# Miniprotein binders against p40896: the designs that were tried, part 17

Target 1, 331 residues: p40896
Amino acid sequence: MLMPKSVALLRIRYTLEAALARGFTTVRDCGGAEGFLKAEIRQGSLNGPRLITCGHAISQTGGHGDLRSGALPASAFDSCSCHFGQVGVVADGVPECYKAAREEFRRGADFIKIMGGGGVASPTDKISNKQFCDDEIKALVDVANSYHTYVTAHAYTAEAIQNCIKLGVKGIEHGNLLDERTAELMAELGCYLTPTLVTYKVMGSDQFSAFLGPENSRKNTEVLYKGIDAMKIAQKKKVKICFGSDLLGPLYGYQTQEFRIRGKVQTTQEILLSATVTPAEMNGLGDKLGQIKPGFIADLLMMKSNPLDDITILDEPESNILFVMKEGRIY
Below, E stands for the ipSAE of ESMFold2; O stands for the ipSAE of OpenDDE; V2 stands for 0.75 times the mean of E and O plus 0.25 times the DockQ between their complexes.

## First folded at step 5 (miniprotein)

Design T3
Fold by ESMFold2-Fast, scan of step 5:
Structure T3 (fold): chain B 331 residues (1-331), chain A 93 residues (1-93)
Amino acid sequence: as target 1 above (331 residues)
Amino acid sequence: GSKVIVVIEGDDPEKLKEFAKRLLEEAKKYPDAEVKIIDLEGRWVIANGQLLTGDVIILVEGDPEEVKKFVEEVKKRAEELGLKVVIIVGKEE
């Protein structure tokens, strides 16, 4: 939903400051955060988590990131922006994929996000729809490799996940329909999985389910049902698991509920590693944690009690976080 | 400038108090390094991907050369007292 730019900027500031206050010193944005926001936070002009960004998620025509209604003409390039702006751009064919990925890096992206399969929020695609051909995915991976970074893909099904990772995609977002064979391949290839269970829980609640509509509500229920099972499979096969919420705009406040949901399938230690060490490794920051060397990041979260005893204290940050420090500054 | 966080663990409160007192005096020799000591009272800290328990956090920020000298002095003195120290170095930006 579009709003006046001045109001949107004030809400972005609030959202970022609130995320930091909830204990997130670094956030990876998988579509929509502009590179200038990252720069402003780095320079201290805006308070918030350190942002790792992809710019726009890259989608094929009619794919998960193509937010145009079926009634819009093909010449319409308007995308509906959430709180952080446009989430997707459309690219078809190898040349457009090269151009789209290079444009995101020109705008300050740290990695590339692609839509490798269907989802619950897009108007024209189904969960079972494979997206991009192999040559398109190879083009996107080639560009990311030339920048010494990675491609991550939105994908739910075993088929979509396997296709992406066999072509060099390093990360999978969601993965709710993952099977044992696919998890084994992910572990073998050193891939990262970022489950986002809280988004399906929140969107499936009575107050939000009406906004999805009947078809998307069915998709949402399917991925929620399988999400916990997928997490168990991924843990069993030793897939590298990161922490994520996939929440947008005003729903960011629910992101900490993911800790409680993860507690159904992961130990507290595993959850903390998924929220700290593992995503740092994925983003080239693993060598900057817990060591005494120049270039390391000085972030910390001080807690009223031990999160290893009860992970749900992280779901109540106002009561349990004494302070958050990012790069030596207390917030 | 450089930013460094030092987390210190000890099971002897008197050794830790003496250590903190000596560090405040030592910090006076490094005028271009700002030193702040925070008493944790054994509370839990999640720092740079680690879960730590500690009694004191030392925050050091300022001139890279003076910060480095002070941090090395902190490390030496902690080792002399048998205290566990974790030093986290912030990236200069």
Scores: ipSAE 0.013, ipTM 0.440, lowest interface PAE 7.7, mean pLDDT 74

Design T4
Fold by ESMFold2-Fast, scan of step 5:
Structure T4 (fold): chain B 331 residues (1-331), chain A 93 residues (1-93)
Amino acid sequence: as target 1 above (331 residues)
Amino acid sequence: GSKVIVVIEGDDPEKLKEFAKRLLEEAKKYPDAEVKIFDMDGRWVIANGQLLTADVIILVEGDPEEVKKFVEEVKKRAEELGLKVVIIVGKEE
């Protein structure tokens, strides 16, 4: 049984208000957030970041987003209400893929999210498994192109990433197992990588490792270290890098730890660009957001100290952010 | 309506206080533009990938014509006092 909608709505308000308070004036949701939330935030009925949504992530049968395969965790009752306990829909074959993507746009999606490979913890949906056939991915990309937007894919391995981007997928979520050749191809094709290193770091901590068990904890640690190496490769090959956390439920509050983790691989300037300019460009907002200059929407953070001296102050927002301004309104 | 944010930086606290007082009086000439002035005391601002220091932040909202005229006046007066000015324009999404 999934969380009741009334409880989910109360929790989602808290989650969105908290994200804004942590300094996120725009958030891209990669599964589960409903299009109506964008209107409520825009109208001021709900305080929160500007939302960019995909609706449901689209998965093949037996893929990472297939709820029938146990993709939804037992903690769904206590998880972030942004997902309402349902993050994916299943589509097989070209006609179903066309229909599924069009349905998400009908529901107000800004982009399409697909499952291009397996997940870390799933035995039935192995991380090494690439998902969808070429024609299915082409169909999903065709629909996104017709709406003048993009497809982004959950994918870990070099094989899954290359398969997706060669077929027109613009973004890759995670990418922990990419290699140099894959990073070169991503840069050549102008693709975006959104690493989510904090999710593995937090889940591997003493507080949360019980969720995984010993075997999956080992896998989680391996995926974290490989992800750090992947970041070094992507940075070296000039891949366009965005900021993300992939955190659910009680873990969502740890999203700012990603700034600290990125500091091992990226300069402070590169980290700030990955959280501002680069994602704005990815989402067709490069002429409106991400820079302080005439004609741009003013989303700004007032800080107690210089983040160029220490990026980790962004991981302590309660003590270091004096206020958040979104479209000229102070929060 | 139009929304504009003006970020002011300067080293002379007395000039900054005089500047803010003059702007509050000037704002009365633009009844269809709401003006809010924030004393920032040289704190750092991260604005979507850029790092600034801010001593005064001015938020102007309202009628596009009046907002434009007031912002031009703010810019002229700040430049005459040797203050640094960054203007950020908010638009409808």
Scores: ipSAE 0.025, ipTM 0.484, lowest interface PAE 5.2, mean pLDDT 76

Design T5
Fold by ESMFold2-Fast, scan of step 5:
Structure T5 (fold): chain B 331 residues (1-331), chain A 88 residues (1-88)
Amino acid sequence: as target 1 above (331 residues)
Amino acid sequence: GSKVIVVIEGDDPEKLKEFAKRLLEEYPDAEVIDLKGRWVIANGQLLTGDVIILVEGDPEEVKKFVEEVKKRAEELGLKVVIIVGKEE
């Protein structure tokens, strides 16, 4: 089950270089990447995108991040989020939640990731399961606020999303089953939604259907079906939308397909903002990234043609990227 | 070699055209991309402007190019953002 450390490190290096080459100069890791990896990239010892990390995703017992009931496949360890140990940590009750969140910040986390509901990849939970009690979520939010950052939650259902955001959670990952009322509340509270449509499309393909197994395939179909509708609802209600893929292991190479999928439901301008300005704002970098202005960090993706005319050129980086610049260095 | 990107904004199309023409006469390896108010990506940011100029060359040649661009832009009242890439 566990990949040898030396092989995992080589695959991390490959994965980071490839992500940068595909046009990503900044990546937010929502579970598993350790603080030292971020430091090595910053120091130039590893080439790759600037990393924004949460450390371990925090889960209740039996929740989406509780992997004790089943280990991830070996292929999962090919992704950055899975290379250095488990992606999740278990905390129950207010004291353990305080301790878990503080431990992630001690380890260099930039934000806190929690499991607010069930998911496709977890073997023990169902999508419909609301996770954590209110006091536990409040504790996690309190710690994040004390570090002047945020909590983001894995959540699919309207119930799980509403519970999280009413308690101060700033971001929702996935959100495939949100409804109009929930989207209105998200917009009112200034919350961020990061849809991850490509993961369901890729994992539902013939090549990867065996990876999920029968129960998880049913979960995958449910979230895929609702995902496009959720995106339309979020756009209509003016929810702040970020870009994400949620791809694991060797599937990470398909991350740019998300641009193509979103092109069916968003304008090119909306997609580009979701991959640039909006996530920079979410992560406190709106005055450093998200606009090309004097004094901003020199991160730049130069394209052969204008993506506003055709967003799918971003899903063909080898043909369409002239160069990638990160902090003034060309890669 | 060193690479440099010049992003130019102008309210006067004739001044912008004259600027680009003079620059291309002196730096024939320069690549000019017409944005026409459209948007181009930076991974984390959108780039807007009228024209992008991309130049490759040795560091001393690029430095002279950057100084020339600044001088000509100032003389024509054009706003420019110059991004100079460094080799790893």
Scores: ipSAE 0.011, ipTM 0.330, lowest interface PAE 9.4, mean pLDDT 73

Design T6
Fold by ESMFold2-Fast, scan of step 5:
Structure T6 (fold): chain B 331 residues (1-331), chain A 88 residues (1-88)
Amino acid sequence: as target 1 above (331 residues)
Amino acid sequence: GSKVIVVIEGDDPEKLKEFAKRLLEEYPDAKVIDMNGRWVIANGQLLTADVIILVEGDPEEVKKFVEEVKKRAEELGLKVVIIVGKEE
């Protein structure tokens, strides 16, 4: 059922306010947040974290971002998003890819998100499915480069990751089936990995597993078991690692569980850097965020106890955060 | 307007208290957050904060305040660890 725009906007507002309260002063949205939300937060009309957005994730027909029923013919669509909050837009062929990427920048995007491989939640693709041809990926990268920014790709498998990064893709979201050779290549090319382990834990819980269905539940289980090992490989090969959750809508409330999961494979210092310094550098904000220097933005989180001693206290924000400051204001 | 946060560290709690008190006497619009023994994650760094000072206002007045903080901290042997701000 199509949600009324006003109801969807109220839900997004609540979600953003809650994310700030949980300690996130900046959030990178990898699909669905429109550029106008950035302006409203900046102007103070909406309280929330500073937003870095891509607009719609760009997908091929039948790819991970194509949320249409498999029963609908392609001729029923005009290759554009047709409802509020839609996370994906479909583009096939080099000209459509140029147009789609340029449209996202026109709408205020800071970077481009593409679907480089299959996923858990999409109705018709498999995790192993390669998505986009090389010329399409190159077109999307070319547009991002012309805007002095980057492309990041949803990808799980070594094959999908290698195909993307060899063509100039800078970031990989998820990467649960990463191998040592691919991690070495990522490190060599200076690529960023954003693991999102909490999404598989949450989606695999009894509360949500029935919604996913049997085929997608199998996909979920496959990526969940390999995710921890992939993190260890990435750390060993010194891949630049960012912090992410891949949680949609009301599930954002579980985002802090990622700190707990990462504590199994990273040191507390590594986790804190992955949530602050490294993502600031990825997004061209390393001169404003992520370091202690004159002229940097006044974002800080005050804790009751030391997260360096126990990272899991960040998964208990209500009892451990004393206040959050964003741009010098306490929230 | 300008917004600046100053984080000050020192080994002598009494010098830190005197420093904060004198600064507030001259700059009543400054907000001082006493954070002794508490932990701060600020722009990717984790540290124990002794005194946190938040200043908002006119860019010229904020600049004067920051310079005065540096001078007084140096006189008392205190370390100014973080000066963070957004100028618009």
Scores: ipSAE 0.013, ipTM 0.398, lowest interface PAE 7.4, mean pLDDT 75

Design T7
Fold by ESMFold2-Fast, scan of step 5:
Structure T7 (fold): chain B 331 residues (1-331), chain A 93 residues (1-93)
Amino acid sequence: as target 1 above (331 residues)
Amino acid sequence: GSKVIVVIEGDDPEKLKEFAKRLLEEAKKYPDAEVKIFDAKGRWVITNGQLLTGDVIILVEGDPEEVKKFVEEVKKRAEELGLKVVIIVGKEE
């Protein structure tokens, strides 16, 4: 339906403009942003960060990306597939996985996002559930490799993470239940971890505790604390760490709080590298983005103070950013 | 107890208002299911790695069978009006 999608597009525009103003010159979308938005930003029809997109996140039936209620039969959703598929698509078996991944690339995706494990707020899955069989993950990785890019997976548990990365998955989103052995394997395989600690902090706030319900609110708080410990483990084992918030829209104001949360477990230099150099390298842009060097794209922030001295100034962009430059243009 | 959150997207305020009114009347048929409607005003909603947009958020709590039947009616009515619906199920006891 065009009307709900049109309203979503207007909200996306506002969100993207605000994210640029907060200092984000490039963002990676892990589900929901359409590839055509990249062209609009590139052409100047829309002000916003440069977009790296995956299209729809790919999930198994009953997995984290399957937002259908367990209270309703699967047949109830056949008549409205177009209304549910904006952030996720369901694929079961090797042929459906090949088709789903190829469809996302046809739509302009830069990489593939899969649900490799359960989540905190999913309708039917548990955080401990491993998702997809090995052949399905291999099919998704095979398609991404043929496009000279990668698969990244939503995964919390050591089991889900190990299963994904052993099968060629390059990135892990969240990773809150990571253990030392899994971190060692991630480092050995050159995998990337993108923690999103601020989402659990925000979701656990008074405003959202009623939204999640008592059991899910407790689980959310547990996941936050374990995520902080996972960050310490990942740092100790020299895992490549990227910056993420898992937040947009009215929650975009909380995106920058991730810098403050990371400051409890990472040095300021490590945090800055995780937000610049490391994600540029992950996305094949390490020779063009993330550094102030001759020949690089002119994306930079002019700050009132040095974030190396105090990372929390990035959590106060209106007070501390003098200007944002993207591709040589001041915003 | 069962808890279900329904997120609805639409860009016609009058259709959304009519939908909400009909839902409150329908809810009266399910006395063991409590319905609360929140005006989300198009806020982005995050579900641990998934980005959703919502104009109306409906919280349904109560008896699992009545909650199930009411949620089926919500989905049916939203589809009839061309509204996008996402259903999030909370954990039981």
Scores: ipSAE 0.000, ipTM 0.119, lowest interface PAE 20.9, mean pLDDT 75

Design T8
Fold by ESMFold2-Fast, scan of step 5:
Structure T8 (fold): chain B 331 residues (1-331), chain A 93 residues (1-93)
Amino acid sequence: as target 1 above (331 residues)
Amino acid sequence: GSKVIVVIEGDDPEKLKEFAKRLLEEAKKYPDAEVKIFDAKGRWVISNGKLLTGDVIILVEGDPEEVKKFVEEVKKRAEELGLKVVIIVGKEE
């Protein structure tokens, strides 16, 4: 997203319209979408799904959201934090964490996203690296609680997940190295897991290997291998599971392949609940979204055939969706 | 283009089937409006906070003028036959 603002806005418009056409009437953005986009969609200036946003993902220095190369000065991220297209912000220590979280809410965020562990696309971290100290995580959670919302964390390992959820983090993104004890704790604490299996499948393919580079391709293969097993563990322990893709930029169009991948682990009913009821509940909208019943917002898909009989038809939206309805209007 | 859903209710399935066939023939006069007609049993839409079902659902999309003319024709013919009609207007894409 390092481009002129006008080109970036056209790209965002295309991405939002395409996501709605693929059947997504609400999406949760875990980094980069600003709060003003929600108002523009509501007002009809932009066509797209209803947006639930976190603004910038909050990272420690050298953490998963710190996209500065090792050659850039320490001030480089701060000097660029006000530019359109920035996905992360760096905060170290309790006062900076309070300020960063408050700033995202000032900008219209609905929740806070943090980097609780290392990842695949970050230039300066390892998957196994724990990120933030306990007091920093507590500060971020405190701010989210004061706004009557939640913190969700990027985390792969059992250690990183346990550290986050014990400190009040409500959601975990990815969780590919989840173990049985961690899944039990997540279920006990009422935490949500959003697996993103399709990103590793797509980004690990030969055609996209250059996008990650060799070091990150190695990390990607590691998390892909464990991801399906982690889903089985989460299902066995009755963890609340949401639907996600975590696809970056030009790969966002592959998001519907996640339905097909989930079919290896979940029933069609479980997959549909993970894409409707469960994420609505997570975001405080369980009384308004995710179900077809009186008093709920009129979001629905009309399909040529029943996805309960074959979940993979949701991976063929152009052929199988008759229309998308959002707030009682047809798109 | 414009998108419109027309929901038609009646108590005689054979009359509704015949009506739907005649509408498909009428649709041929509006080549810039794509018309899809289907049996609504087991399908539904939400309008004004109510779950509604019809016996025949018609999805019309395409040129706004052609769509408007076809929808008005459907409304007139359905009302002449004593059929209940609900029209849901979509956003242009």
Scores: ipSAE 0.000, ipTM 0.334, lowest interface PAE 11.6, mean pLDDT 76

Design T9
Fold by ESMFold2-Fast, scan of step 5:
Structure T9 (fold): chain B 331 residues (1-331), chain A 93 residues (1-93)
Amino acid sequence: as target 1 above (331 residues)
Amino acid sequence: GSKVIVVIEGDDPEKLKEFAKRLLEEAKKYPDAEVKIFDAKGRWVIADGKLLTGDVIILVEGDPEEVKKFVEEVKKRAEELGLKVVIIVGKEE
């Protein structure tokens, strides 16, 4: 981001407060949230969801997290254009990967996020591009294991997903192009999939076609439909599924539309578990969240009607949520 | 402090109103425990991925000993009236 740091912090504050108001008591940030925000929320200086953070997403040169345009020189990553609010860090080779992962933990990261494949919106990479060599991924996994946590990877294709999970990566973000063999392997290895279908729906809509251009809008729509099919495959093979949106900056407000999209491919119970119990287990919080028993944190939503009858009421929080409770406090 | 949510289910609106009134009076004996009582008739609670049906929802927060005593009193009173009770206990902060 190229905005002044103080303005960026105020926008992040607004985004977090709004997410809590929409019913999210815990949020996993997959790049960009600074560790100090967790302390401010815990201390009550900032109202927002409990944060689970990775710091910077780690990318190879020219990979999905390398946001330098092709016109910028290689040294541009350290230039003044990149000094405000960046979401990614570039690391090449085993030593740089060790250093990058350790730096994120030093800054308070709870897990490591890597770019294991190409993306839809990247300036220099392609969705089909495999990223990082095996030794680099293994180094990142080794660091995460030494901190008793995990690596999650941005990956779309069967090739990228299989490469990551065979090397010890625990989570996959997106996974829109996975196949049955990949889903079977994910289930066998106990991996977690976090589909982010709403991102492609919003970015592929007529309202945002002028924002991206017509070819990128068409690509987002295609990726949405492939993601819906991938999700059906993952459910059939019993892959552990979490809830996510992966929305860009100001589009974070569309986050709850993911409940509507999921309602076309999952049961209401499956959706609710994917947004509560399953991500708690993934993040080592299964003894604090996801069950009704002594010692658990008091997070809940009070709803005006039964979401099992209509999951889309979660996409209308102002009309349907009576209150949000986080750690026993009403918001 | 200690944090506890008590979800109570019953089929008699008059019993539930009497129960809520008695609990508000009982809560006055526990000044270091903040007690909030909600009429949840016709509403649903989503807690940690579960849908709960309740007619009265009680949030208790504060001193661990006072919270424990109040929650035990709530449980006792609910049992006397034949009401179903689910207790959700939060972690100490």
Scores: ipSAE 0.006, ipTM 0.371, lowest interface PAE 9.2, mean pLDDT 76

## First folded at step 8 (miniprotein)

Design N1 (at its last look DockQ between E and O 0.30; V2 from the best seeds 0.00; counts 0 for: pae E 3.3 > 1.5, pTM E .248 < .8, other shape alone 13.019 > 2.5, unsure alone 52.292 < 70, SAP 88.897 > 70, not compact 1.33)
Fold by ESMFold2, look of step 8:
Structure N1 (fold): chain B 331 residues (1-331), chain A 80 residues (1-80)
Amino acid sequence: as target 1 above (331 residues)
Amino acid sequence: GSDPEEIRKLLEEIKKLLEELGIKYLIKNGDAYVVIENGRIVEVGSREEIEKLAKEYPNAKIYDMNGKWVIANGELITGE
């Protein structure tokens, strides 16, 4: 359930300003952020990161993740909820998929987000009848291709990932259960993986684990470690990896902990590239964002010390960021 | 309305905004500098040019990424 619109707008402003202060000068939203937010940020009427948006995540019947009301629910593993208003829309069948994707582009979306695979708490053995059919996925991809952009998919299992990317899906969100064969295929097809490990770590912490039963706590821990293993596999097979957090509601402040988690499996250079160059490339902005070069947009962080020497200073932004610059302006 | 002090303040604000539209920023990082104009990086160079550029653009906002020198609105500020 969505909160009253006036309260939601105040929380959106706070969330955007806080993310910018934590050093995120560009954020890709996978559900709920609409085109008017981009215009207000560009005009300077609203302080926040540059937004790359899908508008609404497109789901089949039974995938209504936009009903979250701001609590810290045990269902954080499903990852359909977000900070912004309505996070998703339903489309069943090829004609509805065409219309839904075209409507998101009409409303200013930069890419299409779909629910392409099974649940995070249990592996999906095969593409289920409750997920999009191949023809539906192809329809969504065809629309995105006609706009010269991409589809990214929520998918956890190797089978769901392979089905999506073989049908032309360019990105995979989460991917906790990918295997070596799937990673090889992703690299071959030039696909991007955006792991989001911090959400599972936070839900397993002392503060939040009490809301999980013993069974769910064990599943959450296993999902976290399988996700860490998946990132190691993806890195070994040279899959392009982007930075993501997939945090819900009040947990958004933990987004920088993803830097620390990745420090256990990636070099500092790999982590920094995943948060700068690689996502800029994925979104067609590789000649404008993610590097300090002539012609690039002046998005800069002024740090007390060098993150190449210690990546964990990015998980302590309040102590280590002296200022955040976006488009040459200090915020 | 016609308050001379109110008109003077408004004129100063307009003058300030016009200058800021064309301001170049110089950010030093070790032996390198970055010049920023209208939200874009326009030059990247070496330390020996920083003093010349500061004289050339006395109103430029200069940010020293090593925390040694900051120039903002024509003032030299050290410690950043």
Scores: ipSAE 0.244, ipTM 0.643, lowest interface PAE 3.3, mean pLDDT 72
Fold by OpenDDE base, look of step 8:
Structure N1 (fold): chain B 331 residues (1-331), chain A 80 residues (1-80)
Amino acid sequence: as target 1 above (331 residues)
Amino acid sequence: GSDPEEIRKLLEEIKKLLEELGIKYLIKNGDAYVVIENGRIVEVGSREEIEKLAKEYPNAKIYDMNGKWVIANGELITGE
């Protein structure tokens, strides 16, 4: 049953307000957020974090962004006007990749997201799949470069990651199955890794295990425990790391648990850098965001206690945040 | 029933007005302070100059957050 647009908008509003209340003053969306939301937030009609968006994640047919049932022909989906809430768009071949990327930019994307490998939540792909041909990835990268921005890729495996970054992809989302060589290459090329450990933890929990079908649950289990190791490897090799959660729908409330999870393998300083300075740099905002410095945007958290002493303070924002300031406004 | 374009224009006008008002904040936190003007950090400094700054910014909203912590974009200002 398709959620009415009105209900979807109400949920989006709530999600944005809640994210801001949890202390996120800027959020990067890697698929699905519509460009109009940025304008509404800037104008003040919506209260939420500053949004950096890619529009639709670009995927090959049968890729991670293609959520169509494999049991049905392509024609079965042509009539589905259910455009609301689609995370992905399908593009096959260089011309379609050009068009897809240009369309996202036309619609106000700040960067491009691609599905460079298989995923957990998609029905028809395997995690081990490398997605897109080299020429397709290069095409997407070339378009992004022409707009002076980057491509980030969903990729789990070392193979998929290496393939993407060798072709000029500057970000890797997840990366749970990276190895030391891959991490070295990422560091060398100045690529950014965005781990999203909390999504796997939550989806794998008893409470939400039904969120994923049986096959997706299996895939989730495969990557859940590898993510921590991947993060350790990435840190060891001095890969630039961003903060991420990648929670879906009702699970957004668990965003701050990423701090708790990361606290097991990162220092509080490293975590904070990953949530501020590093992503600001990644998004070309290093001169405006990421520091308490003259000339920077006034995004501040006022807290009751020092998270450097206990990272779990950041996982309990309701109790520990006194206020959130975004661009000089207190919320 | 208002025209979305009219609403947009109104919002832009409001934004401009807010910018023109030059809203200022002075946040005092232990040995550190932050001065904010028009959504931008103007100055960061130590406690020793806070009183002086408060005089320089008489229209600023001043927060004395002694014992609290300020985090902004990867940096932590201690209230201790």
Scores: ipSAE 0.218, ipTM 0.621, lowest interface PAE 1.0, mean pLDDT 83
ESMFold2 (binder alone), look of step 8: mean pLDDT 52; pTM 0.291

